# Designs tried in a protein design chat: VHH binders against F-box associated domain-containing protein sdz-33 (sdz-33). Part 2

Target 1, 300 residues: F-box associated domain-containing protein sdz-33 (sdz-33), of Caenorhabditis elegans (q9u232)
Amino acid sequence: MATVPFPILCLPDFVLQKSLKLMGVVEHLCLSILSKNIKQLIATLKGYPKCFSFKFVPFTSLTVVGERFKHFSFRFDIDESSQNANLRSYTDEGTYITLTVPGFTVKHWIEHVAYVLCRNNSIKLVLWEPNIDEVYEIVKDMRTVEVVIVSSEIQSCHLLKLFPSLRYLGVYKAPISAQILTYNLLHLEVKTKVTLNDILISNCSNFSISGNDVSDKELNFFMRSWIKGSNPRLTKFYIRNSLRVRDPYLETVLFQNIDYIETHKKIYWRTFEISRPDGTKADVMWDPLYNSYFNMTVQH

## First folded at step 7 (VHH)

Design n3
Fold by ESMFold2 at other seeds, look of step 8:
Structure n3 (fold): chain B 300 residues (1-300), chain A 120 residues (1-120)
Amino acid sequence: as target 1 above (300 residues)
Amino acid sequence: QVQLVESGGGLVQPGGSLRLSCAASGFTFSSYAMTWVRQAPGKGPEWIATISSGGSTMRDDSTKGRFTISRDNAKNTLYLQMTSLKPEDTALYYCAKVEYSGYTIYFDYRGPGTQVTVSS
């Protein structure tokens, strides 16, 4: 079999020697549990690239993002009875290593990884079914900037109060609430059902919708409403529809009673410009072959 | 002067168990992380597991939990409990002291090793 010896700890001559500056993130984490002196040396290593943020899937995994946006993933192996957690990783040679520290829970691991590997305390949460108060207690000393809700159960108002620095929110299964829609987010991503009225009351800057097929009549109404001043904070609106063979009636409905300038015409996309009375302009990009997407970007 | 003496190897049937020991002297055992490595005939050394002075461990997950590293700081002894042994586990097994100097980490395995043979 074409395999390579486990490289972290071994050299061919029975002598293991390796400079910390030549090691990767996984090796640093492995060595950091061996002594307080090694932990401190790694945490304070000047000029060595450190991670900038985490992606945390509570009780499941932790992904560290470092230089050049390289991702290093770790999986929690949790003893359900004690809540003690082991941490598993791959090396750059493709093997799994299990790390065990007596008494470490998921919270201890995120604090340890942040201390030794990260320059920043920013975190992205992916919430499946956990109690959000429990998750908050784990991450409260971190700056939570992004949340993706996969769960059907999370209360909108409570979430927003727990994470006041939140800029990005994804909602995949839960019914979307007026509190989320009207919150001033940088980005709102929705895969759950939304109505035209939900779109019109939204207060986010960047709104992405998928898993909903929004009709040309609805898009026409949205654009006419925007021209009259709706969605005043919106800078980008993106809809991904299902691919369909184009219905010839769609084009005649989409821009009905809208003054526009067609700016580009391509086989797979067309662009248009629409304007508010105050002179604010938006670029609209639409799929003329299939009704697969609609994109509106406010100029400036 | 650091001394490491491995013992507890031998001939075993597939599926059997062994407990390897490493007697340490010439340094403050309780202050250092310790490791097990093995070397099969015609192959380079292979890392198995490491344990800190405080009992934290890292292990190669390819053994699927069949091997457990432990230590007794009062007896200056490192252990490797091996279960469900397979012919591919046949090797010379060494223990090593984990050292560091400046930015360099190294593992020193200077003992004679203990032979584990799993056959027939």
Scores: ipSAE 0.444, ipTM 0.828, lowest interface PAE 2.6, mean pLDDT 79
Fold by ESMFold2, look of step 8:
Structure n3 (fold): chain B 300 residues (1-300), chain A 120 residues (1-120)
Amino acid sequence: as target 1 above (300 residues)
Amino acid sequence: QVQLVESGGGLVQPGGSLRLSCAASGFTFSSYAMTWVRQAPGKGPEWIATISSGGSTMRDDSTKGRFTISRDNAKNTLYLQMTSLKPEDTALYYCAKVEYSGYTIYFDYRGPGTQVTVSS
């Protein structure tokens, strides 16, 4: 059943009341535009879900993630001539309400929603094709920690200078540069074309690659290079390959000239341990049936 | 002490328009958000729209923009402009004051309502 965004009003002498702690994200946002005092009450409300995150798709939508797997989406309804924006709730059931604040632009909504619903001003940007300088002007007072470049031309040096707090970067349909590869990111996710050399020069802590078919010989070279000291900041390396029928001797190619210990052998995955000369160890998980993934995690 | 008196209802043909008013007294009207709610025969109350003291609004999308909430703080009056009226809009319409205490929100003040009937 659909839920009314506001508490149900009753007649005639019935007093309808409800604690803010029992209301959802949409109700809090709705109430937050009613007065400065209510806005402040909601913004200072204790017991809000932890691990709160905030995703902005410029000029299109805004998503608040209260706790893992719970998403609350809002779409912008923008007047092209004035740039004034209304905010509409967006769920699987469609929109429920329209919020209007006189004079609010996309920037005002971003700041308002972040203040009221988020524990901090950290933001994730999903860039389809917007001008990055225009986006920066909207979000410059916020801490941008994650950017996903879907299909836009953004010079890597410019991006990194605009967003010095960046920890997570996804590059899906745009070329990736050496400046991005060598940057000290916590996470780098790549769905665009990369070479073995690109992997070897990378300086991120967690590197995730999909949409590329990295051969067993290339993975072997990578692991041997890691054993010799390459990728010194790397803690997790994940590759999602296309499915293919395995040759019975693929393990021989993958671990050629590598000293390893097999730790588990199962039909859908096998796990191995490899070591650097200094005693640093990594766990390797590999799909023996379809070569669908390769995962290397450095032990702590 | 708080008084809310709705008016402006009546019998209207489908497609017609009405402007509802809510005269407020006994409190500082300009300091409070105000709400319109309706109740059709045999149905529970339905929220329509809310307007802040500063003119910010929220509205239920089910009316598809046919209803506009507004206020005149100098006259202590809340309005609901209704257009393109349909038989489904037949209901008793109420205004309410939005209050809070601590972390609790109240919608506990309303007048006698004004009847809107949409019929050929």
Scores: ipSAE 0.427, ipTM 0.813, lowest interface PAE 2.8, mean pLDDT 79

## First folded at step 8 (VHH)

Design p1 (from n3 with Y32S Y106T)
Fold by ESMFold2 at other seeds, look of step 9:
Structure p1 (fold): chain B 300 residues (1-300), chain A 120 residues (1-120)
Amino acid sequence: as target 1 above (300 residues)
Amino acid sequence: QVQLVESGGGLVQPGGSLRLSCAASGFTFSSSAMTWVRQAPGKGPEWIATISSGGSTMRDDSTKGRFTISRDNAKNTLYLQMTSLKPEDTALYYCAKVEYSGYTITFDYRGPGTQVTVSS
């Protein structure tokens, strides 16, 4: 008899729990499609950290992230006629591998990878001009916690109804809607035009805005409104201002009619404290060299 | 005991196709994972592809999808469909039962192999 090493394994052929714990993500996935007994053993390894989540780019890739290992990305090779999908990856040894399971669609691969490699069914979606109903059918049995949308339009009511566990939403191109702004998100990130009114009606806890032009007078109005009780759920507000011209009157305009305390002054940042009448405080910070950031963090 | 008999090799022109067969006996074929390996003159053995008892497959991408492993559990037969053959595919082709023994995953091949020769 002769032996031939399994070429995608980092180690010569070992089949024991200790040996499995020394193997990487790609080796585990390969072994899991070859033997139901080994699949179950990998899925139930004691003391072996599983991935925390995975990122799904529909019909393109699946990336797993874990505590003990870095990101591993797989590309889908999809047969348009059958909906069957293969996974393809590049190994540490410099070889390429293709995994095929009869009848597996993208949905089957997500379920398989989650069962074998992940502790939970949480998924992050990155969507490029998507058919949202098609994506939902693929991931409906997963717990979708984060969505980033790069599209010209958003079906806001439909999106929010389909993903009730959603905590994080990024909107990169589409105009932002009132339905999205008033939704109770943990984090909302936008990279499109946002007005002062949009900011004032928002109901997220952490609001990040970039690619926008909000004036110092508008920020002053926002802060005065916050002092009077607006945005009661807000804990962190960040805006990347596109304006790079230094404003010599920035502090006087920004804090007009606001009681504040300067808490820190250094060459690359200054911080201030403002307060609500009920004693709630917020830290305000910017980079004095570029005058292009506004960062407000509510204390607590 | 385990018996593996390869067939279907021969002389073929570049760009041609062959279908290799492996008749298996002496073990429960339908519950075993099976593999194809090849050995070119003067070289060590090279893994080609593996198929589970349920039909899931894994292949070395160096063949760029030209080789397809399959099985017929009713006939206790393993197959390798080869297309677009090239002179570098010239080798002795063996089938093997996948063994899970001790600290190793090994391919137990005991047959004579089947010769594939692709003329330039």
Scores: ipSAE 0.013, ipTM 0.501, lowest interface PAE 8.1, mean pLDDT 77
Fold by ESMFold2, look of step 9:
Structure p1 (fold): chain B 300 residues (1-300), chain A 120 residues (1-120)
Amino acid sequence: as target 1 above (300 residues)
Amino acid sequence: QVQLVESGGGLVQPGGSLRLSCAASGFTFSSSAMTWVRQAPGKGPEWIATISSGGSTMRDDSTKGRFTISRDNAKNTLYLQMTSLKPEDTALYYCAKVEYSGYTITFDYRGPGTQVTVSS
């Protein structure tokens, strides 16, 4: 027997009853297309943990992102001629349910799901070689807060102009631009080449760099610049490098000409504190056996 | 009193087609969502598809698009068009009314059902 989102029980009578308050997200979404009244009843409940955002992969999927890693993923089945879309849901039992509403497009589905399941209209985009104007027309009534873009080219000015609420940006392929680096982002993740100068001009709060080999000498220069006031919005700075065997002289190079306090020492990790003249402090974490990353956190 | 009468079942060979009907009375059909459910002997009920009064549908993909739910509000009749029938589709097929009161959803499938038998 296939498992479905409706809990159907074989009882002596042929009438089954269940409270909406006892149902899950997929069941609520399925029922919400049946009538305006049921849609309103479910929307009034909003009994799920607060939904923080949608993750939209044009024109592939929509994921409702809730608290504590809760995710509910749905796939679009789109008629290219009409742009009407069916929504496919995966059940907990591993089967598909297909939802069809006459005349619904991807935009209608985003609006419907937000109304029924979510308390805010924040959306995350994952874009693969996108037509960004086409994506914008779908999501323009939502607040776009995160974009991950995998593209050989990015029109940085255009992207930033279309999405003025952007707080999180991931750039995975295209060369990073000064316009993106200097934009006031909460989080910037870059998987392409960055230079020391790119790091120094950045204006984001959390900067994550992967796939780069930044030397200890360059990190030393960055830290000395930070002590002198560079990167004033920076709260977290993280670089993942190629795994390297720890050099016993690494501490000497990394902290050359830097006043620091060692705050924790163990065989497997060490932490250091550096300070600006105004008293602002940062923690630098160091793994003496496996130097695959550099992690600096500014104390509040 | 809700009355649902299923018909259109029968014996068919694999690959055949059937169109099931559900005649509805005792309620306002045009305002109600309707469901098809099936049950094979010795097994629990299996949901197939649901259609709203406005034509919105949801379906179980285990049938892989072989079954199409539809309705004719003028005739108070629900339909299930079944194609490419397989022996696994052998079951007693019921229609059901979906209704709600407060926050409680009710599924009413008190009809006799219609038997579909697919044999080779």
Scores: ipSAE 0.460, ipTM 0.826, lowest interface PAE 2.4, mean pLDDT 80

Design q2 (from a2 with T50I S56D M58Y)
Fold by ESMFold2 at other seeds, look of step 9:
Structure q2 (fold): chain B 300 residues (1-300), chain A 124 residues (1-124)
Amino acid sequence: as target 1 above (300 residues)
Amino acid sequence: QVQLVESGGGLVQPGGSLRLSCAASGFTFSSYAMTWVRQAPGKGPEWIAIIYSGGDTYRDDSTKGRFTISRDNAKNTLYLQMTSLKPEDTALYYCAKVEYTVSGTTYTIYFDYRGPGTQVTVSS
């Protein structure tokens, strides 16, 4: 990557913009402290990630995760005497770059990174157990579209009030609430325990469940309920249970009292079709080699 | 070479106001971020705010809105408007050009201050 010459701040905007395209996120953070013009030019760059992730675990790290580009992770090295913090950036190659600004604390760094990078980009939050009101004050002017709750006791109705544009939610170790289940999400991913009733009341479009043991009898009940009109917004439903080898007679239990059409039969996978009375159809995929895999996709 | 000359300090009573000035020369002032830093007796340096060339600021909230950084690029001058002064504000105040250096994998932002500073004393 190109080295930043000392007089770069005096260059015409078009030359500056070309130079900035050759630099990484750490250089952009460094130079944006020096010049508002550079911050403005950074905001016009096409190649920046569309999704940024902030990990709030006693503010020891800030992760910027690109969907298409390099991962950018920032860790803080704190001077215990002054509470000043250095920003350390890791690349996918395991190298690091340290950025030092006199007087900056972790809060100053979070505010600066948000200030520079919060520009038409979607923001992902990864929450371990922070004070959600403090997190909100940092990110309130950003477009928060994805939240992952790793190990948190955050009240879910409060979360949804703070982030009304939320489309993607992951709940990994916290209990899932009815407010979350019934919320109109594009995608809900759960790695925490859910019941059959939780599945039936869900209102998301794409529902992904792992770390659970949903039986074929429970899936049969779900499908019969879907045929009768449950889960009206559901378009994709995916379950991956651990510790399962598919029952060779899955078709018998899974489709008991269900009218279905087998649409594809090969050695490695089979696809079935089920229908609602109104003519809406769904594809169900079964693979005897996948452990406890269930995939239902609604045809539209 | 870079020259920075601070002025406008003095002795004030609690609750008073001061406007500090920093005259800059020897560099393209409008191209650089500028900062104010203060140092009280027996304490380490404490930065107050950074101001971009376009006038927007990034500041420490410890002043509770009592201090306002500003700049006049046509006059090559940096300002600090101080109000509601308290004895805790007693310090030597420096303006600085915000710079960076690269050593290996380390990027260091540092404050390049060359002036003598201006003393602010708030006496009860």
Scores: ipSAE 0.043, ipTM 0.555, lowest interface PAE 6.4, mean pLDDT 75
Fold by ESMFold2, look of step 8:
Order: structure tokens, then sequence, then C-alpha cells
Structure q2 (fold): chain B 300 residues (1-300), chain A 124 residues (1-124)
């Protein structure tokens, strides 16, 4: 192995900053293990993130989401006997660049990447069939604000207890639980079966549902319930349904027994205004041809 | 020529304390990150802590709260303050200059060992 001198640490800050601008993320991670000054200069570069996303199990990976759609993806090569890990970064040419540090584990890498690239130590997790306690031990010193779980089962009470700063939750595959539905989330995304009752008991501000087919009759009941005061925290409600041609007979079902004002009418979307007796209003956007989406946004 | 000379090891009872020193010469000490690494009998090297050129530190979790790395750039000296010593801490302790190299697509940070090390033995 050739010893490579590291004279860049002696350069004036303006020269260092220019040099760092020409380098990639792997070089930034490498150099930042050597110097806090470099880490501070990296914080002035465009496109680096306020938060990063960590994908856990089946193979551990890290995705860092930067400003203006810049994304950095890493994989870990883990030695099972020692738990030492190498960090791999995907190149534009479709190969990996590997960074090794003697003795680093996945936890060391997560801490280092957060130290170098993130400004507020907040993380997002994407979990595939996870061991939640193992995940917690790795990330417990960080503020977990978003979790997406792809799993056949979820320990809902345990998950919510371990991550008290959680504001965004995605639930894929597992049946949605009452504990999650009633939790005070900023955003809940569900890609599993959701009943009308599940919608009505939900306590989140933004509720996004896909992978379901919610009927106009069910949407009518939801809107009538909302008018009577259901879902008091709800700000945005979005459903993406499968594409199917709507039965023309069903167009009148959506607003049956609802006072509304139609505000816009086109082939592929129509908009309406509905209101509660207390004067609270909501904008409704609806696909009259395919029932492919329903969007309700509460005004103010 | 880079020279690193470790000292301050010895025999200590469990729960005891030691301060290791590393005298550095032959390079601009204040410009480089430095590390302490240990090697127990029959095992490979294990890093303990790194101190960046700017003075910030990063420690392995297993010794967190017990070991403190520090440097005196005026004296070209690296230190490791060890407290609450355990039998598992028995090892030969080395200081090293932190370097990096590139081989193909692999970026490797490595520790440049130059001294004889200092033996720490925690016996009971």
Amino acid sequence: as target 1 above (300 residues)
Amino acid sequence: QVQLVESGGGLVQPGGSLRLSCAASGFTFSSYAMTWVRQAPGKGPEWIAIIYSGGDTYRDDSTKGRFTISRDNAKNTLYLQMTSLKPEDTALYYCAKVEYTVSGTTYTIYFDYRGPGTQVTVSS
C-alpha cells in the first residue's frame, strides 16, 4: 500500500471550499474523518440534506436525501463475525466505490454519515421485515421522524413507544391497527386494506391511501360524517384507486344528501366545495370517469 | 521520517487508571488526525479512538466513557487517558497517524503504525 499524504488540511478555507466542490460524497466522507474543518466547509455546499433515510434489513443500506432532489445511496458490506462494515456508494457508471475504516460497524457509519452530511440529526427509516429492537439500538441517539414499514406484521404499540418523535408513518402489507390510526401523526400512508371505519377513526392530519378501491358510496358516507364533525384533525385526505371505468349511474352517489358548490368541471376531474355547520370548508377533487383518485383539503 | 514513541503502559488492577503518551516527530503533527489502536494477544488491531486535526474526537462505543483521547500540538504529543480498566483492556497499545489510499474503486483509511507500542496489563 502507498502512503498518500494529506496536505489539503493545510490549505486556506476558500481554496479548501473550492476543492471540496469538485469532489463527490465518498471523498467528503473520507476527508471528514480526518478534519472537523472539512465537515464544517461541507455544510456550506449546495444540495446536502437536512435529514437522511436509512433502509434496514434484509440488507442494510442508507439513502441520504439532499436539497433539490439530490440523493446519495450507500450499501454496507458486513462481516458477520466481527460486525465490521464497509460503506459502498453507487456511481453514475453503475459500479460501487467502497470506503473502509478499520473497526467501523454499521452504527459507526450511520453516526459518521449523520455527522458529516446532516444538520439536525433527524432520520427516516425504511424497514423491511424488521427486528425493531435491533433497529432502535442502532439509531437511538438520533431523532426518528419518519418510518415506512414493509412487513407482514407490526408491533404497533412498541413501535410508537420507541419512536416518540414520529410524525410520518407508512404502513405497507401489514393490516393497519387502531393504535396507528388513532396516533397523532402529521402524515399516515397506507397501502393495505383500509375500511371506512378505519378512515373515520383516524387522527392524522394528512391521510394517504393507495392499493384500495374505495367506492363513491363510502366516500359519500365519509363526507357526510366529516360535515357532522368527524376527523377533526384532518387537513388533507387522498385516495388513489385502481383505474376502472366508472358506472355512469354512480356519478350522483358521491354527493347524495350533501350541500355543495361545484367549482370546476372537466372530463378527468371536477372540484367541489363542502362545508360544516360551523363554516369550516373543504375542497374536493374527484375523478368522475375512472374513480382513480379522491382528494379532500380542508380550508384554513 | 515519521516517528511515534508510545509510553505510560504497565500493570494495573481492575478499576485502575493509566495515561498513555505518544511522542510524535518527523511530520507536521497538528495537520493530521491521530488514533490509538490496541492489539490483544492472538487478535488483530482494534481502533479505540480518533482525534481530528481540529481537536474533535470520535470513539469506539466499547470504551466510551472510560477512555479519553487528547493531543497537545505544541508538544507534538498524543494522549490516551484510561479509567475503570477491565481485564479485556489488556493489550499492546499503539498510536498511529491516520492516512488514506485508493486502490481501484476502494478508498481505504488506514492507521500508519511506527512505534513499538506500550503494554497495558489488567490483572486480577
Scores: ipSAE 0.013, ipTM 0.489, lowest interface PAE 7.3, mean pLDDT 76

## First folded at step 9 (VHH; from p1 with T50V D60T)

Design p4
Fold by ESMFold2, look of step 10:
Structure p4 (fold): chain B 300 residues (1-300), chain A 120 residues (1-120)
Amino acid sequence: as target 1 above (300 residues)
Amino acid sequence: QVQLVESGGGLVQPGGSLRLSCAASGFTFSSSAMTWVRQAPGKGPEWIAVISSGGSTMRTDSTKGRFTISRDNAKNTLYLQMTSLKPEDTALYYCAKVEYSGYTITFDYRGPGTQVTVSS
């Protein structure tokens, strides 16, 4: 398994010239530490996505995510005493490399990566057993717009105070608090257990639930409550059931005591319209065979 | 005009140490990034390490930490300190200046290289 190592693509007795526009993300990052001028040059390149997310999974790594599912992973080698950090990654040809900049901490690397690869300071945090105060100190100069809490509880008031730009929150394995449920989020995603009451008190605009099994009777109660004015900020409510249910959703149970219009019927999904007394309408879509999903979208 | 002259190679026994030098002239060495690359007989070229003018480095994991790149700006000299040498390190070693113009990066391996042979 012979490889052609960076930075050489030709035999050593030739001058190698290569356009920065033809190099990948890891090569750009490698070259960006060579001088301030090269760093600035790389930062001016066109063709990079305008939206990168920075993720910590675990806190010793950084992932830059392109919008088309391209991922570029960077790992930190941190000196515990000085907090200086080396950055490690794979080249396009699969060689593992180590980058060292004197005096760089994890924070310096995040700022550097954002400068050379991204046009904004927005960051997504994925928190696995977090010390949230340590996380905050590292990312406080970034605009945190998305947080995913994987496996631990965080003081809800503290989290929301630290990250005032937060618009998307995911809670995967930790219990969810009423403070989070009632917060005015653009999007709340839960994969942890939620009750019907949790759904009814939620104040987010888009609510996505996975890994829960919500029955047609529970959905009926939710819809009747919505018709009477519950969840006034809700624009989209989406459920993906974790298990295929024993029986299909029954239209007669799901819409019991609800006036509705069926607007579309296909083999794999059906669409209905329900209304509030004030004329506000919502589209309801569900899977008639296996109850694998339920979607309600408010028209506005 | 850029001129690079590698030296310090030779025949060495396994486990030995060797320090390669690259004497630079014809440009401002202290403001330039520099690299070491090697090519073993019958194999493709392999870069080893890069060092910036400010001391930032990039190194390959293939040498498993046995090689250290350094520079002495007062002497216009690039170094590669090699330790715990193994037969697999047998190669012709070159240094290069890293240049750029617009969006083009140039690596210039103009010296004859210096041969390192590790054999018992």
Scores: ipSAE 0.440, ipTM 0.804, lowest interface PAE 2.1, mean pLDDT 78
Fold by ESMFold2 at other seeds, look of step 9:
Structure p4 (fold): chain B 300 residues (1-300), chain A 120 residues (1-120)
Amino acid sequence: as target 1 above (300 residues)
Amino acid sequence: QVQLVESGGGLVQPGGSLRLSCAASGFTFSSSAMTWVRQAPGKGPEWIAVISSGGSTMRTDSTKGRFTISRDNAKNTLYLQMTSLKPEDTALYYCAKVEYSGYTITFDYRGPGTQVTVSS
């Protein structure tokens, strides 16, 4: 039984019983299309996921997100002539399951998954060169809380107007706009070029930057600006750069003219504490020699 | 009281087709989800497909779309249409009823099965 992740795929005798409460997301979704009564039973469970995300990518997919980074991915197989959609999933062993419901479109699948798996009707969107208005028509009855956009351009005002509950935004290709930077987001992730000024004007609580090479001098200026009161809503700040070997003397560049306390020192990472005059503290963590990242966590 | 009788198997050359049948009695077939399972020599049972009372289906991709599950509620009969048969499809094929009570799901495949043999 430990080697069988989906009970329908293994029947060890002529009768097999299993509690719905012990099944996972894939089994629940698969069983939910078989009977209105089974669908209703699954919908009454308070298991996982606590939320789900819907990803629009070139291959169109639905991902159900659980606790502790567990993800369950499905792909839509769309008949362009009818707009009917099948779902395909996979298990750890590479076995694929295809789900077919007569007449189901992508919108029907989103509504079905939300009904059986989601407690709070919240969705995440992952969009690749999207038509935003078409996406909105599919998900408008859902509370969109997270969007990741991979697009050559973004109509920032339109996006933010359509999704007023948005708390998480990822921008992976387009130049970042001041409208997005100053928006009151819980989390902003950027994988395109950002400048020091972009960082300083940002109003998000968690800011994650990758695919950039932010210098130690720029980080020093940012930290000195933060000590003087910049970025008042910032809680977490992450930068992931290309790997390089850095100067081992932190005080010569990164912490120049900054009062700090080294709080932890291990082989692969070090931590430091800096403070504002009002007593607000931030923890700074990085591996300056072998891994190009910078993490700052503010205590509020 | 569930009774399931599989039929339609036999010896077939590679590339051939078969249609398996499962005659069901002792329950309300039109309200029940049904499944096909196969067991190859020396292997454990392998699920093939499931069909709801309303015609919704799930299937494993291991058959590469060559097998189609269907049902005729008026005749209380479940079908498996098999095409482009390969030697690896050689197995004993069973149908089963999917049941529930409370939050417990039961899979019942107590029929004798029908043998499919694909060889040249």
Scores: ipSAE 0.390, ipTM 0.780, lowest interface PAE 2.6, mean pLDDT 78

